VH-VL binders against Uncharacterized protein ycf23 (ycf23). Designs and how they scored, part 4

Target 1, 265 residues: Uncharacterized protein ycf23 (ycf23), of Porphyra purpurea (Red seaweed) (Ulva purpurea) (p51373)
Amino acid sequence: MTISSKISSDFDKQSALKVITGLNNFNIPQIKQMALASEIAKVTYLDIVADTDIIKEVESVSKIPICVSAVKSKELLKCQKTGVNILEIGNYDCFYEQGRLFHSEEIKLISKETRNLLPHATLCVTLPHILKIEEQVKLASDLQRIGIDMIQTEGKSTSISKTDHLSGMIQKSASTFSSTYTVSSKIRLPIISASGISSLTSPIAFLYGASGIGIGSNIRRLQDIGSMVIYIYEVQAAISSNHNIQQNINHSIQSSKISHQLIPY

## First folded at step 11 (VH-VL; from q6 with heavy chain A32D)

Design t1
Fold by ESMFold2, fold request of step 12:
Structure t1 (fold): chain C 265 residues (1-265), chain A 122 residues (1-122), chain B 107 residues (1-107)
Amino acid sequence: as target 1 above (265 residues)
Amino acid sequence: EVQLVESGGGLVKPGGSLRLSCAASGFTFSEDWMHWVRQAPGKGLEWVGHIKSKEDGGTTDYAAPVKGRFTISRDDSKNTLYLQMNSLKTEDTAVYYCATYDESGYWAMDVWGQGTLVTVSS
Amino acid sequence: SYELTQPLSVSVALGQTARITCSGDNIGSYNVQWYQQKPGQAPVLVIYYDSDRPSGIPERFSGSNSGNTATLTISRAQAGDEADYYCQVWDSDTYVVFGGGTKLTVL
């Protein structure tokens, strides 16, 4: 399995954070703002649509590691030829809105083809939220056998009123966290949780077994780089606080070498 | 050198049954997905169904008009694909092709047989 | 189920460029194949993965796919190009889907 050295440290520490601009986002000024904010905040990497012009525009203003997303292997190959080696099959939500669905067999075919064409690239695949949990686990297992490097989970879109922002975010994140928890218990690949992630919800992703998270729409709605950076810092602070708690628990257990019992107080 | 040859076509009455065979040669049959495609006289191509390789689970999928009446199977030891057609209707009258991929990959069918004619009439 | 629409016929003068369209919702998100079928013969794959040519298919055949339309383009049309042409995708719900076919007539 090959995870790019540009991002592997953050995944190894279960603290990776990516900023997702979206497959249907071709707004160059906004994407460049998100890239700059991500670089200032030292985000692990930026996930953009597989478009060679957009790659060049981002590179003109930022050195942030770039991931490209598509649903066709040839689009990923075209972008890899420009030097991008972090690739994703996913971000299906824009297609769901247009009535285009992706199921396990098609995703496996795209993934197998992409791995064959790009044997050394870092590949991430999103598990569609339209699949039942049992089917998501089976797909993740099949993707691991195909040689995919990372799995992303996503949450279900709901019809909840847009004025109830927090409720909608919780429902999306609950869906992605359920998938994260179940898949992480059965698959050893690093998992990225996406959909509805904020400073409120991000710690739960890591408690449920994620190695990273993806955030997008909440940043995209901000029109100022400073506001974007502040949002990202708040998410990073939440991740760091949760990681320190988990790390301290694991370190204490390992240091004590407790094998039979804990000493209650 | 890759070749597919269908056989078993003929005249059958409505409600009858017929079994088609597709003999394969020149490639590793056991690794490939196999398809049946039909074409009614003077009409376009219509996918009937496929069977996956054993490695990919050996499962089948069917087009709606034939689901429950047609069964696709394979015998990897004999490099042969089968189509069992039951409860035949006059609408099933067509040339039946077997098809698979060689160079084109999973999305396409670049190897086709010559076809075998099935006529369903009273 | 997923549906593909093609014109019933297209005419092209010898030596000119023919364009055969295949319309479908979000077809640009699919890998599109094109098949040529001459009377009494099995189909022959001429384009796969939107724009790739199998071995033995001349460079005069090209393909494109974006938005809701895929196009097969045959430049410098020859008499031997007269045939029926079918587009095809693999869809998650419908599996293999063919268009209705287009009869290309070379004048």
Scores: ipSAE 0.664, ipTM 0.834, lowest interface PAE 1.7, mean pLDDT 88
Fold by ESMFold2, fold request of step 12:
Formats: structure tokens, sequence, C-alpha cells
Structure t1 (fold): chain C 265 residues (1-265), chain A 122 residues (1-122), chain B 107 residues (1-107)
């Protein structure tokens, strides 16, 4: 099982942040803006659709580590041949609105096939939010046995014409946090929480067991690189604050353990 | 040489039962998923169901028209796939093929038997 | 349940190119297989993973898949290509799904 050295440090520190352009996003100018903003802000990596032309365009303007996402192993293999070694099966949201669903068995087949074809690549798999939580846990366990390196959770919002943007973000983030909490208690893989996460809510992902988060739609809606960078900095500041709190807690626990061991019985 | 040979087809009355066999050779049977596919006279191909390898869970899935009436099993010691068909209907009249994959992977079936005819009529 | 639609028949002149379509909602997100079946014979896989050919299938057979349509293309059609052709996908809910089949006639 291998996590790329380009990103492993941020996952080890439970501070990874990826920017997600979207599996059905082929808007090269926008993707290049997001890549530049991500590089300026020193985001862990950029997650783009599995398309070799888009990889070339991003590499023309940025050195940011690239992850490609697809739902077909053939597309991931095609992109890996260009030198990209961080691959994702997932980001199913665009398919849900088209009526195309992905369930556990299909995802396991794609995952096993992809791992067999690409034994050395870093593989991340998204757990579909359409699965009940017990099914998500079972799928995550099976993916761990298949040799997947990382798990991503995603969230669900109610499709109501009266739902405002903030309500949709809260619903999605609560859903993905619930999945993160439950799945992290059952598996050892790093977990990325995605869907509706903001600077305000990002600390919850890490409290619930995430090693990183993914953000996308909130950045895609911004008009320029400067605004994108500022948004990313605010999320990173929230992650950094959570990281410092966790380090202090762990240090206090280790210090208490050392002191306890030195006390005579 | 990878080979599949079906047997056990014949004439049966509606409501009756029949057990088909598929003898496999030339590959490690226990590692492969196995499928049943049927074709009514003059009609197209229709998937009946499959059974996974033990490594992949050993479970079965069925097409809706046969769920609850048909049971797929395998005996890895005999390299044999079975289809137990109960509560047969005239609509079940078809040539039944067993199939598996060799080079094409899970999504496809590149190895087929020659089929065995099941006729359900009064 | 997921459904695939094929034309009932397609005709092609000897030496010309035949195209057989397979329509399905978002079929471009699936891996599409194609099978050839001659009368009294078992099906033979001719295309898998949208466009890959098994060993022994000539380069005249090619496939594509995008949007809502997958296409089997047979270049330089020969008399021996006359057969029924079925498309197939593996779906999360319905598992293995076949199209209704297309009779290819080589004139």
Amino acid sequence: as target 1 above (265 residues)
Amino acid sequence: EVQLVESGGGLVKPGGSLRLSCAASGFTFSEDWMHWVRQAPGKGLEWVGHIKSKEDGGTTDYAAPVKGRFTISRDDSKNTLYLQMNSLKTEDTAVYYCATYDESGYWAMDVWGQGTLVTVSS
Amino acid sequence: SYELTQPLSVSVALGQTARITCSGDNIGSYNVQWYQQKPGQAPVLVIYYDSDRPSGIPERFSGSNSGNTATLTISRAQAGDEADYYCQVWDSDTYVVFGGGTKLTVL
C-alpha cells in the first residue's frame, strides 16, 4: 500500500487539504485558476477529472501535486501513464443528478481492478453517500482489504427548491462528518472528509477522525485567484488551529504516561 | 484449453424442477466468477445470475424474473457449476449457457459453453 | 432496472463500414461489451471495456462509448460478419444487462 511522498507528510500530520475541481469539470481556464490558487496557498494537492489534456494544462502553470478522479479504471490507467500516481475512484455527485448510482459491489470491482492494474499508485476511494452507514463501514473495510490507500467521505443534502446555500452546506457537512466518525472507528486508513466543508466546520472533520479534507464548490464559485487564495488560507488556518490543539492534547497524554511510569507503586 | 460444458437440459412440466450442471476445465475454477445466461428461442440474451469466487465472497446475484425460484451453486472439488430451477414456467423455456471470463475481466464473459435446452411445456 | 436499446437490424454492403448502436442513460459511465452470435452457436466476445479487442478479434472491429450511446464499428465488412450483435454492461443494481440484439446483414 503506498501513499505518495508528495502528500504523505500532510496526511501524517492530519492536516491534508485538497482542492476538488469536479469530476465533470472540463473548464480549463477555471481549473487553471484553481491550480494557481492552490499552489500559491500551498494546498496539499489538486483533484481533477481524469483527462490527459487537463493534466497537461495544469502542469503548464503549476507544480502542485495532481490527483485524478474517475469511475472507470481505464481512465485512471490512461492518466497514470502520463506520470500521475495519485488516483481516485469517486466524486460521484455529478452522476447522482443524472440518475446514475454506484453501490458497494461495483465500487469494489472497480477498486480491485484498479489496484491490480496499478499496484504502486496511491488510490483513494469515495464512499457513496447513498449507502446506509453500515454499508459504508462494510465497504470501507473491504476496500482496506483490497489494498486501497485512502478513503473519502461525501455528504448528502435534501433536494428541496427552498433550500438555501447555507442549509445545503450544513446538511452535506453533517452527513460527511457522521460517515467520517463511524468509518474511522472501524478502519485504519487515512480519511478525507468532503462535501460542504467550510473554514468554520473543518475542525469537526478532524475531531471525527479525518486526516484531511476536500473543498471544491465554494472555491469554484469565486471570481478570481486572489479570492480563492484568501478562502483557502482561512480553511488552512482552521486546520492549523485544530492541529495545534491535537498536538497539545497528545503531548499532555504522553507526558502523563511518562510521569505515571516513573511513580513507584 | 478453457472449456465449459452444460448438461441437464430437457423437457419439464410447468411447476416442475430441473438441475443444470456446467463442467469446467482448463482453468482454476475456484478463482472465477461463474454466470448463467439464457436465450429463449428466437430471442435475445438474458442474464440469469452469477456466483462469485470464494475469494470475492462466494455470494450470488440473480435477475429479477428468476429470483427466489433459481439457485446457483458451485462445487469447487468437482469444478462444476449448478443451476437449480424450481417452480418452472413456460417463459423459462430457453437455451441455458454457462459463462466466465479469462482475459476480459469481471465486466465481461469471454468463455461460453455451447448451451443446454430447457423446454417447459404441459 | 437498467435497459439497453439496439436497432433490430442493420445492413451493410460487402467491404463497407457497419455501425451498430447501443443506447442507454449515461452509458458512457459504464464499461461496454459487445458479443457476436451466429445461428446455433454460443456468443463470442468481440469488444470489451468499450474499445478493447480480445485475442483473435480482427482490427476491423472497434468500439466507442460516450454520453448515451456506445457504437460497435465493423470496417470492411465480410460475409462472415453476418450475425446477431449484443451490447452488455454491468450495472450496480441490475448486474449484467444485455441489449436486445441487432441482426447485421452483409449484402
Scores: ipSAE 0.697, ipTM 0.849, lowest interface PAE 1.5, mean pLDDT 88
Fold by ESMFold2, fold request of step 12:
Structure t1 (fold): chain C 265 residues (1-265), chain A 122 residues (1-122), chain B 107 residues (1-107)
Amino acid sequence: as target 1 above (265 residues)
Amino acid sequence: EVQLVESGGGLVKPGGSLRLSCAASGFTFSEDWMHWVRQAPGKGLEWVGHIKSKEDGGTTDYAAPVKGRFTISRDDSKNTLYLQMNSLKTEDTAVYYCATYDESGYWAMDVWGQGTLVTVSS
Amino acid sequence: SYELTQPLSVSVALGQTARITCSGDNIGSYNVQWYQQKPGQAPVLVIYYDSDRPSGIPERFSGSNSGNTATLTISRAQAGDEADYYCQVWDSDTYVVFGGGTKLTVL
C-alpha cells in the first residue's frame, strides 16, 4: 500500500494538483495538449482514461506522471502492465447522465479486487456525489480498511441557470467541499477535491482538509497550450497564497507566545 | 473437488413455506459468498439472492420479487446454505440452484449445484 | 432496475463462428459473464470479466464488451455447443442480473 514517490511530496505539502482529462475523453490531440501544459506548469500528475493507446500517445510527448482512471479492475490491470502505477476507480461524471450509478458495495468490490490484483500500486477511489454524506464517510472508512491510498471527492453535475457567476461557481463546488470537510475529519487518507474547482475556490478545498485538487473541464475548453498553462498557474498561485496565509498565522501565534513570556508588569 | 448439493424441494400449496438446503464440500465455505438462483420451467435464469462471507459481514441481499418473503442463511460449521421460502406463490415454481465462485471472483458464479425442484400448486 | 436483452435464438453452421449478443445501457462499464446451459443441466460459466475463460473452457470461446453491447463468440462451432446461453452482470441497485437467454442451434 504505497503512495508513488512521484506524487507523494506534493500530497505531504498539501499542494497536490492533478489535471483530469475525463473518462469519456478520447480526443488524443487535446489530451496531448493537456499533458504538455501540465508538464510545463509542473502539475503533480495527469489523470487520463484507462486506455493503453492513449498512455502511449501521452508518453510520446511528456514525462508527466500519469494516473489512469476506470470503473473496472481489468482495465486498470491492463494499463498497469504498461508501467503506469497510479490508478483510480472513479471519475463517474460521464455515467450519471446515462443512468449508470455506482453504489458503495460495487465500489468496495472493485476496490478489493484491484488491491488484491495490484498490491503495490497507488490506488485512488472517487466517492460518488450521489451518496449521502454519511454514506460517503462510511465508504471512505471501508476503503481505508481495504488499503486504498487516496480518496477523491466530486460534486454534482448541475444545470443551474444563474446570472451570478460567483454564486453559480460556489453551487457547482458545494458538494465536493461538503464531502471533503466531512470525510477529512473522519479518515486518515489524503483527499483530492474535484468538480468545479477554480483559482477562486481552490483555497476552500485545502481549508476543508484536502491534500490536493483536481481540475479538468475548464482546461479542456481552452484552445491552446499557452492558455492552459496560464490557467494552471492561476490555480497554483491561489494554492501558494493560501499556504502563505496559514504560515503567517502560525508565526503570529508563536510570536505572541514568546511576547507573553517576556512581557513584564 | 468443489461440490454443491441442493435438497428440500417438493410440492407446496400457495401461501405455504419450504426450506431448501445446499451442502457444500471441497472448498473453504466460510470464505465465499453464496447465491440462490432459480429457473421457472421453460424460462431463463433468475437471481434470488446472496449471503456474504463472515469476513465481509455475513449480510444478505435479495431480488425484488422475493424480498420480505425469502430468507437466506448459512451455517459455516456445517458447510450448509439455507433458503427459507415463506408466503409461496405459483410464480415461485422453479428449479432452485445454489451457486458460488471459486477463481472467478465476486462478479460470477463458477460452481453450481444440480438444482432442486419447487412446485407451488393447489 | 437494470435489464439485459438477448436474442431468443441464434443458428450457426457446424464449424462456423457463432455470435451471441447481450444488450444493456452502458454494459461496457460492467463486468460481463456468460453461462452455457444444456437441457436438464445446471449452468456452466464459460466467460467472466468480459473475456476471461475459466479452466476447462476451450479458447474457441471468447468475449468482448464495449458501449451498449457484449458479445459471446464461439468459433469452430461443434454440435456439443448447442445450448442456452445467458449473459450476466452485477449491478449496484439490482445485484445479479441475467439476460433472458439465447438458444444456440448448430446446424
Scores: ipSAE 0.643, ipTM 0.831, lowest interface PAE 1.9, mean pLDDT 88

Design t1
Fold by OpenDDE, look of step 11:
Formats: sequence, structure tokens, C-alpha cells
Structure t1 (fold): chain C 265 residues (1-265), chain A 122 residues (1-122), chain B 107 residues (1-107)
Amino acid sequence: as target 1 above (265 residues)
Amino acid sequence: EVQLVESGGGLVKPGGSLRLSCAASGFTFSEDWMHWVRQAPGKGLEWVGHIKSKEDGGTTDYAAPVKGRFTISRDDSKNTLYLQMNSLKTEDTAVYYCATYDESGYWAMDVWGQGTLVTVSS
Amino acid sequence: SYELTQPLSVSVALGQTARITCSGDNIGSYNVQWYQQKPGQAPVLVIYYDSDRPSGIPERFSGSNSGNTATLTISRAQAGDEADYYCQVWDSDTYVVFGGGTKLTVL
């Protein structure tokens, strides 16, 4: 139940960056590219699907800390044995389009089971954006009691519309910011903001209470390591440039009532 | 030895009521979710409902066909599970099993009683 | 509501391998259990968590689950394996869901 010192340090510095390859991504060449880019850019950790073969492939090209994601405790258990750094229940994005939804009770059960099986592992759990903000807060609180080590928030998926418009990204990021802000005010666990995060929105996540950010969809669209590295650098530069911003956003959040609802589709 | 024993089954008229009991032994009853599952003659297994452990809130959930008519409860001090069945219908005729998990997790039922037959007939 | 589909019947020759399928949308994202039921008896859990065996269940019984199909495999089929087999998942909306059951006949 202890987060590694390096990862914790990045959380404390509000500079933690997670690269997400995708829960349903089994493209080894692409994953290796993302891993190499992550290594070069010195991101905090890489998130990959819970697969022992993919773990080995990543380890062959990068020494970056590894997070594995799954929706079954059994899949996480087999990966834990390989020495990965973080086990995550979540990154449900790939399931939404297929109509598979995860509700609070199921997530709690998976989390409880995983913690029981792995009492000393670092566990992260994603809060589904399909839940109302109040439900997310309650779930986060319950997960904290279960012994989860960190939480990831997500925003509304815009993938159904198959659009990559800036407006959609902003809406998605706004949703995850709302979740991040509201949840972070109620629990003590570090929070990773993942959906809709880019060089444009990355600094804002930390202002809303995030300990780290996750990037995935945009970097997965890039086709070469150089481009991936540049993209990551852009995000890191944005974070650094805005690191010292002192802004009270409570009034804006309250006036917009964003803390009690997700941005509509 | 882990064991579940159902009782209370019998013949009842449509619209009538019946209360089933399930006596548990050989495990920590209070820590486990308990399920009722029924099987109509010559048909498949049908989940009826469950009651969570006190730790998990002690709440109940029911299958749509029995919701509003059936009530699941438990007495942890007596290691006993109950199924109160009201407004019984002919389609409720079945062998009723109580079940729980032991070495498995929340997702499975690896302990079953022998079942008790409920017949709803005019 | 979530539904699981099983074949009504499967036949296997003595000593051969039987495979019983259970189909459901994204069933691979669920933990699948399998129950054996012989006439006049209560169900017996034979596989849980897709592929784990309870104590006392022979190694001849195995399970797999991916995509939209879970499979119970019974190798070296014996006469005593003749029974009804049910797959089962736990769904967030309907909770416990059983398949319709498959009658396994050993020839």
C-alpha cells in the first residue's frame, strides 16, 4: 500500500504524468513506441493492459515504472507477480462504446477482492464518468476505506461521435476537472486526471486538485517516437509554465454548479 | 463442514404466503452474502435475490419476477437466512435453494443447500 | 437485461473432450462460473473466475473466457459427467445471471 518514492515525489510536485496506452491495446509495436517515448521524456509511469507478454516487451525497451490496468482482480494478480509498480482497476473507455458499464457496487467488489489478494500492492481505481458526481464521491470514499492508494477520474467520452474537435476535448476535460475537484475535496488519496488532458488543459487539472495527469488518446494517434516525445514535452512544458499559478477557482466552480453535474454531451 | 439446510417448503394456494428458512453451519455466516436461487420443475436455475453482509450494508436485491412480493432477511445470531414469499403465483412453483460463497469470491456460489420444494397450486 | 446463451445439449463420447459454450455480450469482462447439476441434486460449482477449480473438482474440468464466449471444457469425459451445466455471471444491473443450461450426454 505504499506508492514508490519517485511517483510520490512527482505527485507532491504536481508534475506526475501518466501515459496510457489503452486497456484494449494489444499493439505491441505501438506500445513499445509509447514506452520508448515515455522513457525519453521521463514521464512518471506508463499504463498498459494487464498482460504479462506486453509487460515483458515494455521492460525490454524501457525502465519506466509500469502500471497495468484491468477489470478483473485475477488479471491484476498475475501481473503483480512480474513486479509492476501499480495495479489499476479501470480505464473503462473501451467498454463504454460496447455498452459495458461498471457501476459502484461492482467496482467496490473488484477493489475489495484485489486488495484482499494483494495487501501490499499499489492500487489505483478509476471512477467512471457515468456516475453522478455524488456517486463518484461516495465511491471514492468507499475505495479509500477499502485501502485503495490512488484514484483516477475520467470525463465524458466523445469517441462515440468520432469527432476530435477542440470543443469536445474541452468538454471532456471539464468533466474530469469537475470530478477531480469534487473528489479531491472529500478524500485524501492522490488523484490522477486522465480524460481530455492535453498540453492545453494539463495545467488546469492540477489547479483542480489533481496529483497527476494521464494522457492517452492523443499520443496514440501519433505514428512515430519523435512525435510522441515532442507531444509529451509540450504537455510537460505546459505544466511547468503554469506550475506557480495561484488561482482560486472555487467561486467559478460554485457559480457554474459544475461540482454537482457533469457537462452534458 | 460447511452446510446449508433449507426448510419451510410445501403446498400453497395462489395468493398465499410462505416463509422459507435456511440454516447455515460450518462457516462465519455473518460475513457472507446469501442468495436464494430457484428452479422450476424441468427448467433452469433462476436467481431470486440476495442479502449482503452487514459489513456491506445488509441490503437486499431481487429479481424482477419476485420484486415487491418476496423479502429476504437474515438473523446472524441464529445463522439463518429467510425468504418471505407473499402473493404467490403458480409460476413460483420451484425448488428453492439457498447458496453462498466459501472458498470462492462474491461472484460465485460454491455452497448450496439441498433445496426445498414450493408448490403453488389451486 | 444481461443474458447468457448456452446450447440446449452437447454430446460427447466416453473418454473424449466435451466443450460447452456460454455466450454473452462482452462476457470476457465478467467473471464466469460453471455449475454442474445431476438429476435430483443441488448444483455444484465446478469452475469459478473463468478458470479456477474449487477443491475436489477434477483437473479434467477447465474453463476459459474471452470476448463474447466462455467455455467449459471437460476432458476425458466419464459417464458420471452426464449432467446439466449452467454458466453464471454477476451483472451490475441484474446481479446474478444464469445461462439456460446445457444437457451433456456421454455416449
Scores: ipSAE 0.871, ipTM 0.931, lowest interface PAE 0.6, mean pLDDT 92
Fold by OpenDDE, fold request of step 12:
Structure t1 (fold): chain C 265 residues (1-265), chain A 122 residues (1-122), chain B 107 residues (1-107)
Amino acid sequence: as target 1 above (265 residues)
Amino acid sequence: EVQLVESGGGLVKPGGSLRLSCAASGFTFSEDWMHWVRQAPGKGLEWVGHIKSKEDGGTTDYAAPVKGRFTISRDDSKNTLYLQMNSLKTEDTAVYYCATYDESGYWAMDVWGQGTLVTVSS
Amino acid sequence: SYELTQPLSVSVALGQTARITCSGDNIGSYNVQWYQQKPGQAPVLVIYYDSDRPSGIPERFSGSNSGNTATLTISRAQAGDEADYYCQVWDSDTYVVFGGGTKLTVL
């Protein structure tokens, strides 16, 4: 139930950065690249699928704090024994594409079960974007009562205009910002804003009450460690320079060797 | 010894009503969600509904075929679960089981009664 | 609504291994339970949380769950294992969902 001092510090500074490898990502070489990039860039922690083999692989190349994600308590329990830092119920993106949805009741049950099994673990829960804002607030409140330590918000896909790419980037993150803002006003737990978070939108998340941000889609598209590090640096620079967001982003993009254009998610 | 005992089954006409009871013993009844499950003759298991514990709000949920006709309730002081069945149909004919979890948590039913037969017939 | 599909029947020779499958979309993301039911008796939980055994259930019973298929495995099949077996999950929309059941015959 106690968040590590380092992570808590980053939350307090509103600078926490979470790298999300993906709940359905079992690509060990790629995960190791992301882990190494994350360590080099000194992100707050890395999120990987709840898998003990993957944990070992990550630990073999990095000492970065590890968060594991799953939708079943047993999977989290198994990983907890390895000494990971955070256990998360969430990151449901891969399930949405398959038509698998998680509603409030199921999430509460998983959360309650997990907390009962792991009374001293640091637990994070993702609020599904399929829920109405009011439902997310209710769920967050219930989770706080259950004893969850932190909340992650996510967003739904929005239309992107080809003629206004920057506008599209902002639109992609609008949902998670709404969730972050509304939920943060009702609960005391730190909130991680995820889905549609980019260098452009990262600072905005913190303005809406986020304690940290989660990035995944864009970094997973990159092909080498160097590109990953550069991308993370871009995000970190944006966070640290709230007044010159666009200028810093443009500079980073122009100077980087990213293999392909970044997208808002 | 953990035990559930159903009672109240019998023969009833279509459109009639019947109330089943489930007496619990050997565990902390008030802390558990309770379920009703039925099985038509020669058919598979079918979930009827559940009632949550008081701690979890004490609310009820029902399967679509019985929603609006059946009501689940509980008396924790008597360690008893109830199923009020109204507007009964012939397809409601089944053995009705009460069930709950003990060791398995929320997802499973590891304690079952022996069931009580409800026959809806003209 | 969420549906679970089981084979109607499975046969196994005495002393051999029986495998009963339960199929459902993304069933691996659910906790799967298995129940044994003998004629005239109430169901008995034999596997919960995909692979855990309740007290009193022999080690011959095991379970796995991944992708779109959960499997109940009964090793060293005995005559007493002949029964109907049901898989079950808890779904967000419909709550408790049972499979259609599988008749296991021990030859």
Scores: ipSAE 0.891, ipTM 0.943, lowest interface PAE 0.5, mean pLDDT 92
Fold by OpenDDE, fold request of step 12:
Structure t1 (fold): chain C 265 residues (1-265), chain A 122 residues (1-122), chain B 107 residues (1-107)
Amino acid sequence: as target 1 above (265 residues)
Amino acid sequence: EVQLVESGGGLVKPGGSLRLSCAASGFTFSEDWMHWVRQAPGKGLEWVGHIKSKEDGGTTDYAAPVKGRFTISRDDSKNTLYLQMNSLKTEDTAVYYCATYDESGYWAMDVWGQGTLVTVSS
Amino acid sequence: SYELTQPLSVSVALGQTARITCSGDNIGSYNVQWYQQKPGQAPVLVIYYDSDRPSGIPERFSGSNSGNTATLTISRAQAGDEADYYCQVWDSDTYVVFGGGTKLTVL
């Protein structure tokens, strides 16, 4: 139930970087490229779909710590036997467009089952953005009680957030930052902020209570390993530079009118 | 031996009320979620509702057709599950089963009673 | 609401393999259970968590689940396998959901 020393160190330094390949990504060549890029850039860990064949493929090209994601306990159990570092219940983004939603009760049940099956595994759970902030906080608290080791937040996309302009980039990350801030104030677990995070907004996540950040969509759009490495370097450089653009984020949050209720603390 | 035994079924007129009981034995009743499932004559299985364990808050959820009319409760000291049915309709006519989890964990009902027949007729 | 679709009936010759399907959107993301029900009897769990068997259920019963279809497979069909079979999932919105049931006839 303990987080590895390396990962914990990166959390403490607020420099942890997670590369997310996608829960529905079974493109082995692309996953291998992402794994290689992640290793070259020395990211904290790589997240892949819970699949033993994919795990083997990744391990054949990289020694980077591995997180596997799934929505079923049995799938995680199979992967745990291979010696992966983190088991995650989450990364639901691939299901939303298809109308498959995960609410608090189902997530809690999966979490309880997984913890019971794997009492010593490192477990991460994603908080779905479809939940209101107060529901996310409640879920996070319950998950902490269940014995989950870390939490990941995700963001809500808006039409404005689809732009590549600076304002759009900020808006893309606003939702996950709101979740991160509110949840981190109520629980003790490390929080990974994910969804819509770019090189521009990466350092801001840590200001809002994140222990690490997850990047996925932008890196998956890249076609070669060189571009992937460069992108990761940009994110890492941004984190290191600690640029303060909080005023822009606040403006974005106010203007975006996030559809879920924020808890005023 | 794990066992569930339903009782309380019978004939009732539309608009009437009936309370079913389910007696549990052979397992730790208080730790399990309990379910009611019904089956109309010649029809399929239909979930009625559940009550969570005390550890999970002891709250209840219901299927849309019975929401507001049926109430599920439990007495852990007596290892008994209840289904209070009010404002009964003819379409509520069914064999009512109580069910729970055992070896299967959280998703499957691997323990069933033999059911009790409820007939709603004028 | 989430719905599960089963064929109304399936026939199998004695000693052959029967396959009963249960269709639902992204059913592969759910844990699927199967119940056997004989006339005048309560349902009996025969498969849970897609492919696990409860104690006392013969190895002839197996299950799979992926994509939009779950399947109950009954190998070496026996006369005693003739029954109604129901698939079931747990959904975030509606909780327990049953399929319409499939009548298996052994010829």
Scores: ipSAE 0.891, ipTM 0.945, lowest interface PAE 0.5, mean pLDDT 92

